# Ledger of designs, part 1: VH-VL binders against Regulator of G protein signaling 22 (RGS22)

All scores and structures are predictions.

Target 1, 129 residues: Regulator of G protein signaling 22 (RGS22), of Homo sapiens (Human) (q8ne09r852to980)
Amino acid sequence: KFSDLLNNKLEFEHFRQFLETHSSSMDLMCWTDIEQFRRITYRDRNQRKAKSIYIKNKYLNKKYFFGPNSPASLYQQNQVMHLSGGWGKILHEQLDAPVLVEIQKHVQNRLENVWLPLFLASEQFAARQ
Positions, changes and structure headers below are counted from each chain's first letter, unless a header gives other numbers; Kabat numbers aren't used for antibody chains.
F, E and O stand for the ipSAE by ESMFold2-Fast, ESMFold2 and OpenDDE, each averaged over both directions (binder to target, target to binder). V2 = 0.75 x the mean of E and O + 0.25 x the DockQ between their complexes.
[cut] marks letters that were taken out.
The coordinates of atoms that the task and the answers printed are left out; those that the model quotes come from them. Centres of patches stay.

## First folded at step 10 (VH-VL; from w1 with light chain D52L E53R)

Design w7
Fold by ESMFold2, look of step 10:
Structure w7 (fold): chain C 129 residues (1-129), chain A 118 residues (1-118), chain B 108 residues (1-108)
Amino acid sequence: as target 1 above (129 residues)
Amino acid sequence: QMQLVESGGGVVQPGRSLRLSCAASGFTFSDYGMHWVRQAPGKGLEWVAVIWYDGSNKHYADSVKGRFTITRDNSKNTLNLQMNSLRAEDTAVYYCAREYTWYTFDYWGQGTMVTVSS
Amino acid sequence: SYVLTQPPSVSVAPGQTARITCGGNNIGDYSVHWYQQKPGQAPVLVVYYESLRPSWIPERFSGSNSGNTATLTISRGEAGDEADYYCQVWDSSTDHVVFGGGTKLTVL
């Protein structure tokens, strides 16, 4: 269903607006930033490094991914912490692509299993059908 | 619903200071990086400065570095620009802009005019 | 200092396709964003990333980016599309946002 939404750019933007109305924009922001990171080529190491550091600093903190409102359970947060090499490495270094992909999977799961069903059941979506 | 409202513009003499404010409402201000972008009359857009959502990181254009200071107060939903040692070339409309992802500016205020002249 | 180069103007007849270019060294490695600005108004985001559009922007607007050129394409141009258009990137070597010089689109 989420893949269907990605192919429908108008509904994707309505979904983005829906998440803002529900104070839940961070999931889609995080997913989008990681998706674009995965598409940056190796040849531009400065842009790729800058994007990785940006994602780490913006999302991998106690406000979002390692906090109470994370898309990941405490167990899953701990798994990501171990994959990254621990809190010290997260604080001081960029993250490898496999770590970012794992984070994106947890974010996508909440988008797909929580937010998308609520969006498809919303009055706003029904009015456009 | 969403609003970004700039204020504090005006006419000032060279060498003086001015403080711009941007009041945000209708969204969770503390989730977003904020920027100032200016536009001289009849000219293109010129980026001025950024401050990260939590205030942890700031960057400035070379033309303003050392003279301008960007700050934010997340408890008051405000973005500020302290402009010291103003020059004629600082004359512009100043916009505040919200950063959604990777320096994408998805929402802009309507701007406030700063004129620096003798 | 990364430089983005845009033609100062582009003219298109109503119903024709407008193409606005943004030149930069290896710009295909950058995330490029496009803004529309009408006289006396603030800029408005029209295209970002690969081909995402805000919900109020018609699908006639599309973008591409490869090699040394990013292009904003406006199919079936109409009078309401007349505006200045700016491309924009982030330059990690200077930690600066960079805008192109702007392109005035005229539909005549």
Scores: ipSAE 0.575, ipTM 0.862, lowest interface PAE 1.8, mean pLDDT 88
Fold by OpenDDE, look of step 11:
Structure w7 (fold): chain C 129 residues (1-129), chain A 118 residues (1-118), chain B 108 residues (1-108)
Amino acid sequence: as target 1 above (129 residues)
Amino acid sequence: QMQLVESGGGVVQPGRSLRLSCAASGFTFSDYGMHWVRQAPGKGLEWVAVIWYDGSNKHYADSVKGRFTITRDNSKNTLNLQMNSLRAEDTAVYYCAREYTWYTFDYWGQGTMVTVSS
Amino acid sequence: SYVLTQPPSVSVAPGQTARITCGGNNIGDYSVHWYQQKPGQAPVLVVYYESLRPSWIPERFSGSNSGNTATLTISRGEAGDEADYYCQVWDSSTDHVVFGGGTKLTVL
């Protein structure tokens, strides 16, 4: 159903606002940033590098992805850490595209299974139907 | 009910300093990068500076680099701009803006006017 | 430095479609955002990431981006749409945010 939301710009934005009112905007922010990263052409190395660094610093930290309220399980966090080449490599400036895509999957999972149902069950959503 | 409220603007002479502040409320301040954007009277928007969510990184426009310093206090939901060695061309309304994702500014303050004149 | 070029003004009759362009070298490779600013007010985000729109912005506002031109389209123009509109990108070569010069939209 998340894909359906993506195809409805208006409802997507309502979902964004819904998350904001619940102080839970990080998942969608992370998903969106990675999605935009995926749309950067491979030849644009500078932009990809910069955005990768931005995403790494903002989300791949103990406050969010590796934090206690992570969208990923401990197992999944470790998988991402290993996929990235370990903590030593995570400290490098740029993350590889596969790592970011994997992160996005976990984030999307929480969006789809936790937040989207709440959104669809909200009075605000019902009022628009 | 998100809100950004700038303060600290005023009239100063060239070469003087001024400190602007932006008070944030209605959202988790520490989750967002913050920016300063200014607008000279009758002119367009000009980006000034950015500070990352945790203050770990900062960038400045060339026009203010070395003179302005952007800081934040996440415990107080406050963004600051220390402006030193002010010039006439720094005269502008200064806005603080929240970055949603990758330099997208979805919320802006009302602005505070800074006038630099002899 | 990266430069965004906008026409200084655009005029449209009520009910007609306004198109505000933003020119930039290979701007199609950039994430373009648009802001509306009415006199005496702060800017307001109207379109971001080409086609996304805040929920409080009417569906009449839309964006596109291709090649060297990004376009903000305002269908069924109303008097209330009169404002300055700014396009904006982030330049990876300088780590700077870049705004266009702004376009004054008049609905006559």
Scores: ipSAE 0.837, ipTM 0.941, lowest interface PAE 0.6, mean pLDDT 95

## First folded at step 11 (VH-VL; from w7 with heavy chain S30D T101V)

Design x3
Fold by ESMFold2, look of step 12:
Parts: structure tokens; sequence; C-alpha cells
Structure x3 (fold): chain C 129 residues (1-129), chain A 118 residues (1-118), chain B 108 residues (1-108)
């Protein structure tokens, strides 16, 4: 499981390298930025707002989360859209933490069900065992 | 094998222009924001500019705003820095750097030297 | 403009633990990254998001960030760790990346 990989920091970073060599870095990048938003307490609203806007602008666009390469189905994308308060709010405002957590859930699902099995079966993983 | 290779540095007189290039290979260039960071001889690191993965957003340090222009060509995997109205204080090694996550520079070129002197 | 303060130098004996500090008002609210630069070389990312490491960085490099201080810790210091170390944040009030002034680590 992906959660087991998180407890093995060396293999986590080898997984990052694996995704890089397969031109598939966006899922882990998105997951990592949201995870750090969740784990780091921001007392200053400006830093918290800036982080949320960065995540929104980098990942919640038609290239990635709302596009054909999304980790989420069209139905799931629409659910996130409604949870966010609509496209107008996504374009011009930051996103709340619960919305980012929901997005992270879909990203983690693809990391766990698509990329992690390929990594565990990979030449790179076997070479270190 | 990921690479970032800067070029275009040299010695120029104050008030002149230079154009720096950074050639990227071994990764999906248009997934990443790109930055220029400079380092004057014997000094620390100074951030210069950022361009977002699709070229849609740019920011500059106050010391270069209005004089420098950051651009990218995703079809050629190239980052550029047009430096106009150069001053002695622009003398530095200029690095291109890849942004992985929240303004984290996980990969740097080896730099190109720009010297601005009479 | 946000200011990061680092000591100019830190010295440790071989095999001992080095601690390099990065001071800033409420830096615990910032995402902090650390870079190593050896003479004549480009900077190398050693710790990001306070405590994550790229796969090529030994586990003896670690980081923490709380209150007004972020710290890079290098356990079992080696001669190969001699370098300048920079902390870095993003300052949302100016939209700028900010680096600390750097700390020269010497292994005596």
Amino acid sequence: as target 1 above (129 residues)
Amino acid sequence: QMQLVESGGGVVQPGRSLRLSCAASGFTFDDYGMHWVRQAPGKGLEWVAVIWYDGSNKHYADSVKGRFTITRDNSKNTLNLQMNSLRAEDTAVYYCAREYVWYTFDYWGQGTMVTVSS
Amino acid sequence: SYVLTQPPSVSVAPGQTARITCGGNNIGDYSVHWYQQKPGQAPVLVVYYESLRPSWIPERFSGSNSGNTATLTISRGEAGDEADYYCQVWDSSTDHVVFGGGTKLTVL
C-alpha cells in the first residue's frame, strides 16, 4: 500500500525517481503539496492563502485535475467542482482545506492502484532487493 | 538523465544586453515551473525570476523588474532570460533551476557567468 | 521583505552532529527548504518541506521547523559535508523567493 511506502522514506524517494523516469510526476507532486498544506500549521493567513492558491493554479486546471489526464473520473471532477462552490470560485478564490483533502484522495487512489504496482514490479525496485 | 545547461554568459559593458538560455533534457519540461537564481562572486544566492509551467505567469525580483524578461519555449525545452540595461551589480553566476513542489528547486544547472564592467 | 538569518559559520569535529539554524519571524508558518553548495558547484537540494530528502541525500541529513527557527541537522559529520548551506522560503507578501545568507560548515 501507498501508506506503507510513506513509512519507508528511502523507498518513497525511489518511487519519486521511478515516476520521474516514466514522465508521471504530477500525481506525487500534487499529493505532496496538499499533504504539506495539511501538515504545516500556518498561523499567518497570507501564507496559508498563498499555498492554497498555488496548489489550485498548478494542479486544478485542464492540464491535470480537470482534464483528460485527471486521476478523477468526470463524475468525481464534478463533485469537486460543486464542493468548491463552482468554477467561478475556483478561478478567482482559494480553496478550503476539505476540498484539497478530497482532491488528494483521488490522487492517492491513482498512486496506489496504478503507479505503486508498476513500481513494485519494476527493474529499479528489484535491483535494490 | 536529467540535464539543465545554461549558456549565453560573457563580459559586457554597463547598459548593454545579454540573453541567457537554459536547455532542458531528460524530463517533461512543461510539467515544471522554472526559475533563474544568481550568485555574485563570494556572495549568497539571490532569486531573479520565475515562469510557470505554461508561461502564463511570471514574477521578478525588484532589482531586475523592468529590465529582465523571463520566457520559455516548451516545444524546444528552453528557458531564456533577456537581460537589458545591465549594471555592475548584475555581475553573477546565473543558474536555471527546476521547481518540483512549492517553490522547491530540486534540480539546478551548473550556471553561466555574466560580468558587467567597464 | 522577509528576512532569513543564518550564522556565518558552524564547526564540528568529525563524527559529531552539526546543527545549522535559519531564523525568521514565525518561520514555523513557512515551508522551508535547504540547499548545499560546495566550492565551484551549483547548489544541491538536501532537505525540502522542512524534513523530506531527495533519494541521493543520506538519511543523516534531517530538518525541523517550529516557532522562529528552522534547523538543518547533519549527523555523523564528514569532511565531504564541508559546504555552504542556504535555507529558503517563499514570501507571499512580495511574491519573492528568499534565501538566507548562508552558513559555512567546517569539519575540523
Scores: ipSAE 0.698, ipTM 0.883, lowest interface PAE 1.1, mean pLDDT 89
Fold by OpenDDE, look of step 11:
Structure x3 (fold): chain C 129 residues (1-129), chain A 118 residues (1-118), chain B 108 residues (1-108)
Amino acid sequence: as target 1 above (129 residues)
Amino acid sequence: QMQLVESGGGVVQPGRSLRLSCAASGFTFDDYGMHWVRQAPGKGLEWVAVIWYDGSNKHYADSVKGRFTITRDNSKNTLNLQMNSLRAEDTAVYYCAREYVWYTFDYWGQGTMVTVSS
Amino acid sequence: SYVLTQPPSVSVAPGQTARITCGGNNIGDYSVHWYQQKPGQAPVLVVYYESLRPSWIPERFSGSNSGNTATLTISRGEAGDEADYYCQVWDSSTDHVVFGGGTKLTVL
């Protein structure tokens, strides 16, 4: 159903606003940024590097992805950490694409299984149907 | 109801300093990077500076680098711009803007006017 | 430095489609955002990441980006659409946000 939302720009933005009203915008922000990263051509190394660093600093930290309210379980967090080559590697400037894609999967999972159902059950959504 | 409110604008002489402030409300301030964007009278938009969500990184336009300093206080939901060595060409309405994703500014303040004139 | 080029003005009749272009070298590789600014007001995000649109922006507003040109399309133009429109990107070579010069849209 998340894919359906992605194909409806209007509802996607209503979902965005819904998350904002619930102080829960980080998941969609993270997902969106990584999605855009995935659309950068491989030849554009500078932009990929910069955006990877941006994503790493904004989301791959103790406040969000490695925080207590992470979209990923502790196990999944550790998997991402190991996938990235360990904490030492994470401290490097750029994250590899597979790491970001894995992060996006966990974020999408929470969006799909936690927030999307709430959104679809909201009075606001019903009012637009 | 998200809101950004700039303050601190005014008229100053060249070479003087001015400190702008932006008060944020209605959202989790420390989740977002914040930017200053200015607009000279009758001119287009010009990016000024960015500060990351936790203040860990800053970037400036070449036109203000070395003279302006962007800071934030997440405990007070405030964004600041310290402007030193002001020049006539710094005359503009200064907007604070919230960065939603990758340099996308989805919310803007009303702006505060800065006039640098002898 | 990276430069975004917009026509200074575009005119359209009511009900017709306005197209505002934003030129830049390989701009198709950039994430382009668009802002609307009416006289005496702050800019308002109308399109981001080429084609995404905030919920408060009418569906008449759409964006596209390919090659060296990004385009903001405003279908069924209304008088209320009269404003300055700015395209914007982030330049990785300078770490700067870059705005176009702006386009004044007139609905006549």
Scores: ipSAE 0.843, ipTM 0.943, lowest interface PAE 0.6, mean pLDDT 94

## First folded at step 12 (VH-VL; from x3 with light chain S55T S92T)

Design y5
Fold by OpenDDE, look of step 12:
Structure y5 (fold): chain C 129 residues (1-129), chain A 118 residues (1-118), chain B 108 residues (1-108)
Amino acid sequence: as target 1 above (129 residues)
Amino acid sequence: QMQLVESGGGVVQPGRSLRLSCAASGFTFDDYGMHWVRQAPGKGLEWVAVIWYDGSNKHYADSVKGRFTITRDNSKNTLNLQMNSLRAEDTAVYYCAREYVWYTFDYWGQGTMVTVSS
Amino acid sequence: SYVLTQPPSVSVAPGQTARITCGGNNIGDYSVHWYQQKPGQAPVLVVYYESLRPTWIPERFSGSNSGNTATLTISRGEAGDEADYYCQVWDTSTDHVVFGGGTKLTVL
């Protein structure tokens, strides 16, 4: 389902706009940034580091991922915290790839199970079919 | 629905100060990093500064570092640029821009003109 | 500092394909974004993350990135496409947003 959007750039952007109108853009933003991180070659250490830090600062905080409206359950949040090495490391170090992939998994889950169904049921989507 | 509106531009003499403001509406302001980008008359785009969603981090172009200060008030959905020690080369239209992902500017204001002239 | 190089101008006949290049050292490793600016207007995002496109931008616009050159491709050029186009990246070495010098596209 979500994969269908990934294979259709236009619909992906419509999904983006849909989320924007619902003031719910953070999940897709987070997913998108992590997806781009995954596309950076391993040899480009500087780019990966910068991107990781960017993602960490923007999403891995008490406002979003560790916030009350997190895409992850408390259990899942704790798993990510432990996987990342704890708050100390989160605050001072970049996140490694496994951590980011785990975050993206939870974010994608909410996108697929909460927002995507709403998008597909929207009048806007129907109008384009 | 989404809107960025710059204000505070005007004509000032060199060495003076000016404070620009950008009023944001139609989106959750504190979810986004915000940028200032300027454009001198007849010239290209020049990045000025960035501020993180919560103001925790800032970066400046070398050309303005030490003279300009970027701030935000998330309770008021406002982005500000304090410009001190203004120079003639600071003359430009100043745009505020929302950062969507990885320094992508998906929404821009219409800009406010700053003229530094004797 | 990191530098993005664009041709100052590109001309294309209506219905033909315009290609605007953006040169930079190892730019293929960067996330390149493109903006369109028409006279008297603010810039508008046309392509981001190399190839993604906002819904308000026609499918005629596409981006690619390889080696030392990023390219904005505008197929079936129209008069309405006349504008200045800027490429942009984030330079990790300086923590600066970097814009290209801009390319004026003329459709004649």
Scores: ipSAE 0.879, ipTM 0.949, lowest interface PAE 0.6, mean pLDDT 95
Fold by ESMFold2, look of step 12:
Structure y5 (fold): chain C 129 residues (1-129), chain A 118 residues (1-118), chain B 108 residues (1-108)
Amino acid sequence: as target 1 above (129 residues)
Amino acid sequence: QMQLVESGGGVVQPGRSLRLSCAASGFTFDDYGMHWVRQAPGKGLEWVAVIWYDGSNKHYADSVKGRFTITRDNSKNTLNLQMNSLRAEDTAVYYCAREYVWYTFDYWGQGTMVTVSS
Amino acid sequence: SYVLTQPPSVSVAPGQTARITCGGNNIGDYSVHWYQQKPGQAPVLVVYYESLRPTWIPERFSGSNSGNTATLTISRGEAGDEADYYCQVWDTSTDHVVFGGGTKLTVL
């Protein structure tokens, strides 16, 4: 599935191009930024903090995660709101790692269950097999 | 087909102003942060400024802070750079660039030349 | 204020491996991106987030980053690889994008 795609850098980049042509780049962008956040070691708290704030400001808004284009249901959005400590904390503070990991889970589920099957069924993918 | 097309470059005297524009097409402009990066003739790349996808956050290089203003109009898919109090050291090709993830520039325009000379 | 240092030039024989270094204090803690610029052209992204390449970039291009040095490696160097190469980070202390000074790769 998606883990198999991660092991194939060339097909990963083809998947990125596929999403771009379907005006659906935000899921993979969000997933990628959170994945790189998770790779930052505890030694550099400034880099980790800056990336957390970047992810919050770019993705946790009404344009994407808390809006009609969200990978998460309204119920799931409310659960993330509760986990984060409320709208006031989301708007003005850094999100902690468990919140970002939960968001990544919802993003990955849409990549896995919606976009990846469409990619694997695409004419461009079939032509490379 | 994705395109970024810069315009507004030219030759001007020191102390004058220019306004650069970058027209975007073939992608959802509102999803992406945008940057200006410049390159003096025969020199390396120098970052100039960033504006976030909704215009809510901006940063500038120290060399242009207070003189340049980055803006965007998402209804017209355009990025702009107002350059005031131009100096000889501002002479460069100016590129607009799309930010994909964490300050990565995955697509660049072809640039517009700005020459500041007496 | 963060400084990235690249050698001004690197030369390799055709078919040999080129290594272009990017030095910075604790650069191993940064996400390093690499760009290629051929004469008269705009820069092109070649490696980002350590292990990712756009589809048009051959797998001969790879990157590593640890300690005080990030390295772009180009295996089996070809004349078509002749270009200027720039490393780049985001400096969290100044909120600036920082580029290295660039390295001109020549294949003989």
Scores: ipSAE 0.712, ipTM 0.893, lowest interface PAE 1.1, mean pLDDT 89

## First folded at step 14 (VH-VL)

Design z1 (from y5 with heavy chain T104A, light chain T94S)
Fold by OpenDDE, look of step 15:
Structure z1 (fold): chain C 129 residues (1-129), chain A 118 residues (1-118), chain B 108 residues (1-108)
Amino acid sequence: as target 1 above (129 residues)
Amino acid sequence: QMQLVESGGGVVQPGRSLRLSCAASGFTFDDYGMHWVRQAPGKGLEWVAVIWYDGSNKHYADSVKGRFTITRDNSKNTLNLQMNSLRAEDTAVYYCAREYVWYAFDYWGQGTMVTVSS
Amino acid sequence: SYVLTQPPSVSVAPGQTARITCGGNNIGDYSVHWYQQKPGQAPVLVVYYESLRPTWIPERFSGSNSGNTATLTISRGEAGDEADYYCQVWDTSSDHVVFGGGTKLTVL
């Protein structure tokens, strides 16, 4: 059903607003940024590097992805850490595409399994049906 | 509801200093990068500065680099802009803006007017 | 420095479609955002990441980006759409936010 939101820009933005009202916008922001990264052609190295670094700085930190309320389990966090080459590389290098895709997977999982059901059950959603 | 409220604007002479402040409410302030954008009377939008969610990184427009300093206090949900060595061309309405994704500004304050005049 | 170029003004009759262009070198490689500003008001985000639209913006507003031109399209133009519109990008070479010069839209 998350794919349904992707195909409906209006409902996607309603979902965005819903998350905003619950102070839970980070997952969708992260997902959106990575999705846009995936749309950059491989030959555009400058944009890919810039967006990768942006995403790394904003989301791959102890406040969000490696934080206590992470969208990923501790096991999954460790997988991403290893995939990234460790903290040393995360701090000083851009993230590879496979790392970003893996992060997006975990973020999408929480969006689909936690937030989307709440959104679909909301009075606001019902009122638009 | 989301709200950004600028303050600190006023009339000053060239060479003087002024400190602007932006009070944020209605969202988790330290999740977002914050920006200052200004607009001279009858002119277009001009970006001034950005600060990362945790203050770890800053960037400035060339026109203000070395004179302006952007800071934030996440414990108080406040964004600040210290403006030194003010010039006539710094005269503008100054907006604070929240960055949602990749430098898209989804929320803006009402702006505060800064006039630099002898 | 990176430069975004907009026409200073665009006019459209009520009910017709307005198109506001934003030119930039290889702008198709950039993420483009658009803002609407009415007199005496702060700017309002109308389109981000080329084509995404906040809920507070009517579906009549849409965006596209390719080559050297980004376009904001406003279908079924109405008097309430009269405003200045600005395109905007992040320039990775200079680490600057860059705005276009703005376009004044008039609905005749």
Scores: ipSAE 0.886, ipTM 0.952, lowest interface PAE 0.5, mean pLDDT 95
Fold by ESMFold2, look of step 15:
Structure z1 (fold): chain C 129 residues (1-129), chain A 118 residues (1-118), chain B 108 residues (1-108)
Amino acid sequence: as target 1 above (129 residues)
Amino acid sequence: QMQLVESGGGVVQPGRSLRLSCAASGFTFDDYGMHWVRQAPGKGLEWVAVIWYDGSNKHYADSVKGRFTITRDNSKNTLNLQMNSLRAEDTAVYYCAREYVWYAFDYWGQGTMVTVSS
Amino acid sequence: SYVLTQPPSVSVAPGQTARITCGGNNIGDYSVHWYQQKPGQAPVLVVYYESLRPTWIPERFSGSNSGNTATLTISRGEAGDEADYYCQVWDTSSDHVVFGGGTKLTVL
């Protein structure tokens, strides 16, 4: 399970390397940036805003989250669109924390159900056991 | 294997121009933001500029703003730095660096030397 | 602009723990990244987002960040750890990447 991977920083970074060799880095990049956004304290309003805009611009576009290879289904993409207030809000404004958390759930689901099983079956993982 | 190779360095007089290039291979170039970072001989690291994965957003250090232009060509997997009105203070090794997540540079080229002297 | 302050040098005996500090006003609110640079080489990312390490970096490298100080800790220091170390943040007020001045680690 992905939560187990989070408790093992060494295997987390091996998973990162695995995704790099499979040209599939975007899921973990997105998950990591959102996870760190969630750790910013109340006193960091400017940092939170900047990181929210960074995440929105980098991941919430037609190349990744709203595109054909999104970790989210079309239905789930529409849920995120509605939660964010529509395309106009996404394109021109920052995203609220609940929107980013919802996105992270879909990203984590693909990491856990697609990439993690392949990683755990990899010869690189087996060699370290 | 992932590779970043800088080129275009050399010796040039103050006020002149140079264009640096960085050739990327072994990764999906248009997934990543790219940076230039420089280091004067015997000194520390100084950030120069960033360009986002799609070229839509750029930022520059104050010391180079208005003189340097960062660009990328995703069809050729290249990052460029046009350096105009060069000064002696621009003398440095220039590194091409890949941004993995929030402004963390997980892969660097070996650098190209720019010397600005009379 | 935002300033990161590092000691110019740190020395430790072999097998001992090295601690390299990076000072900044409310740096605990920033995401701090650390780089190692050996003579004649490009920098290498050692720690990012406080405590994450690239695959090749051993677990004896760790990071912490709170208040006005971020710290890179290298347990069981060895000759191979001798290098310059830089801390780095993104400064949201200037939209700039900021590096510390660097710390030369010596293991003797």
Scores: ipSAE 0.699, ipTM 0.894, lowest interface PAE 1.2, mean pLDDT 89

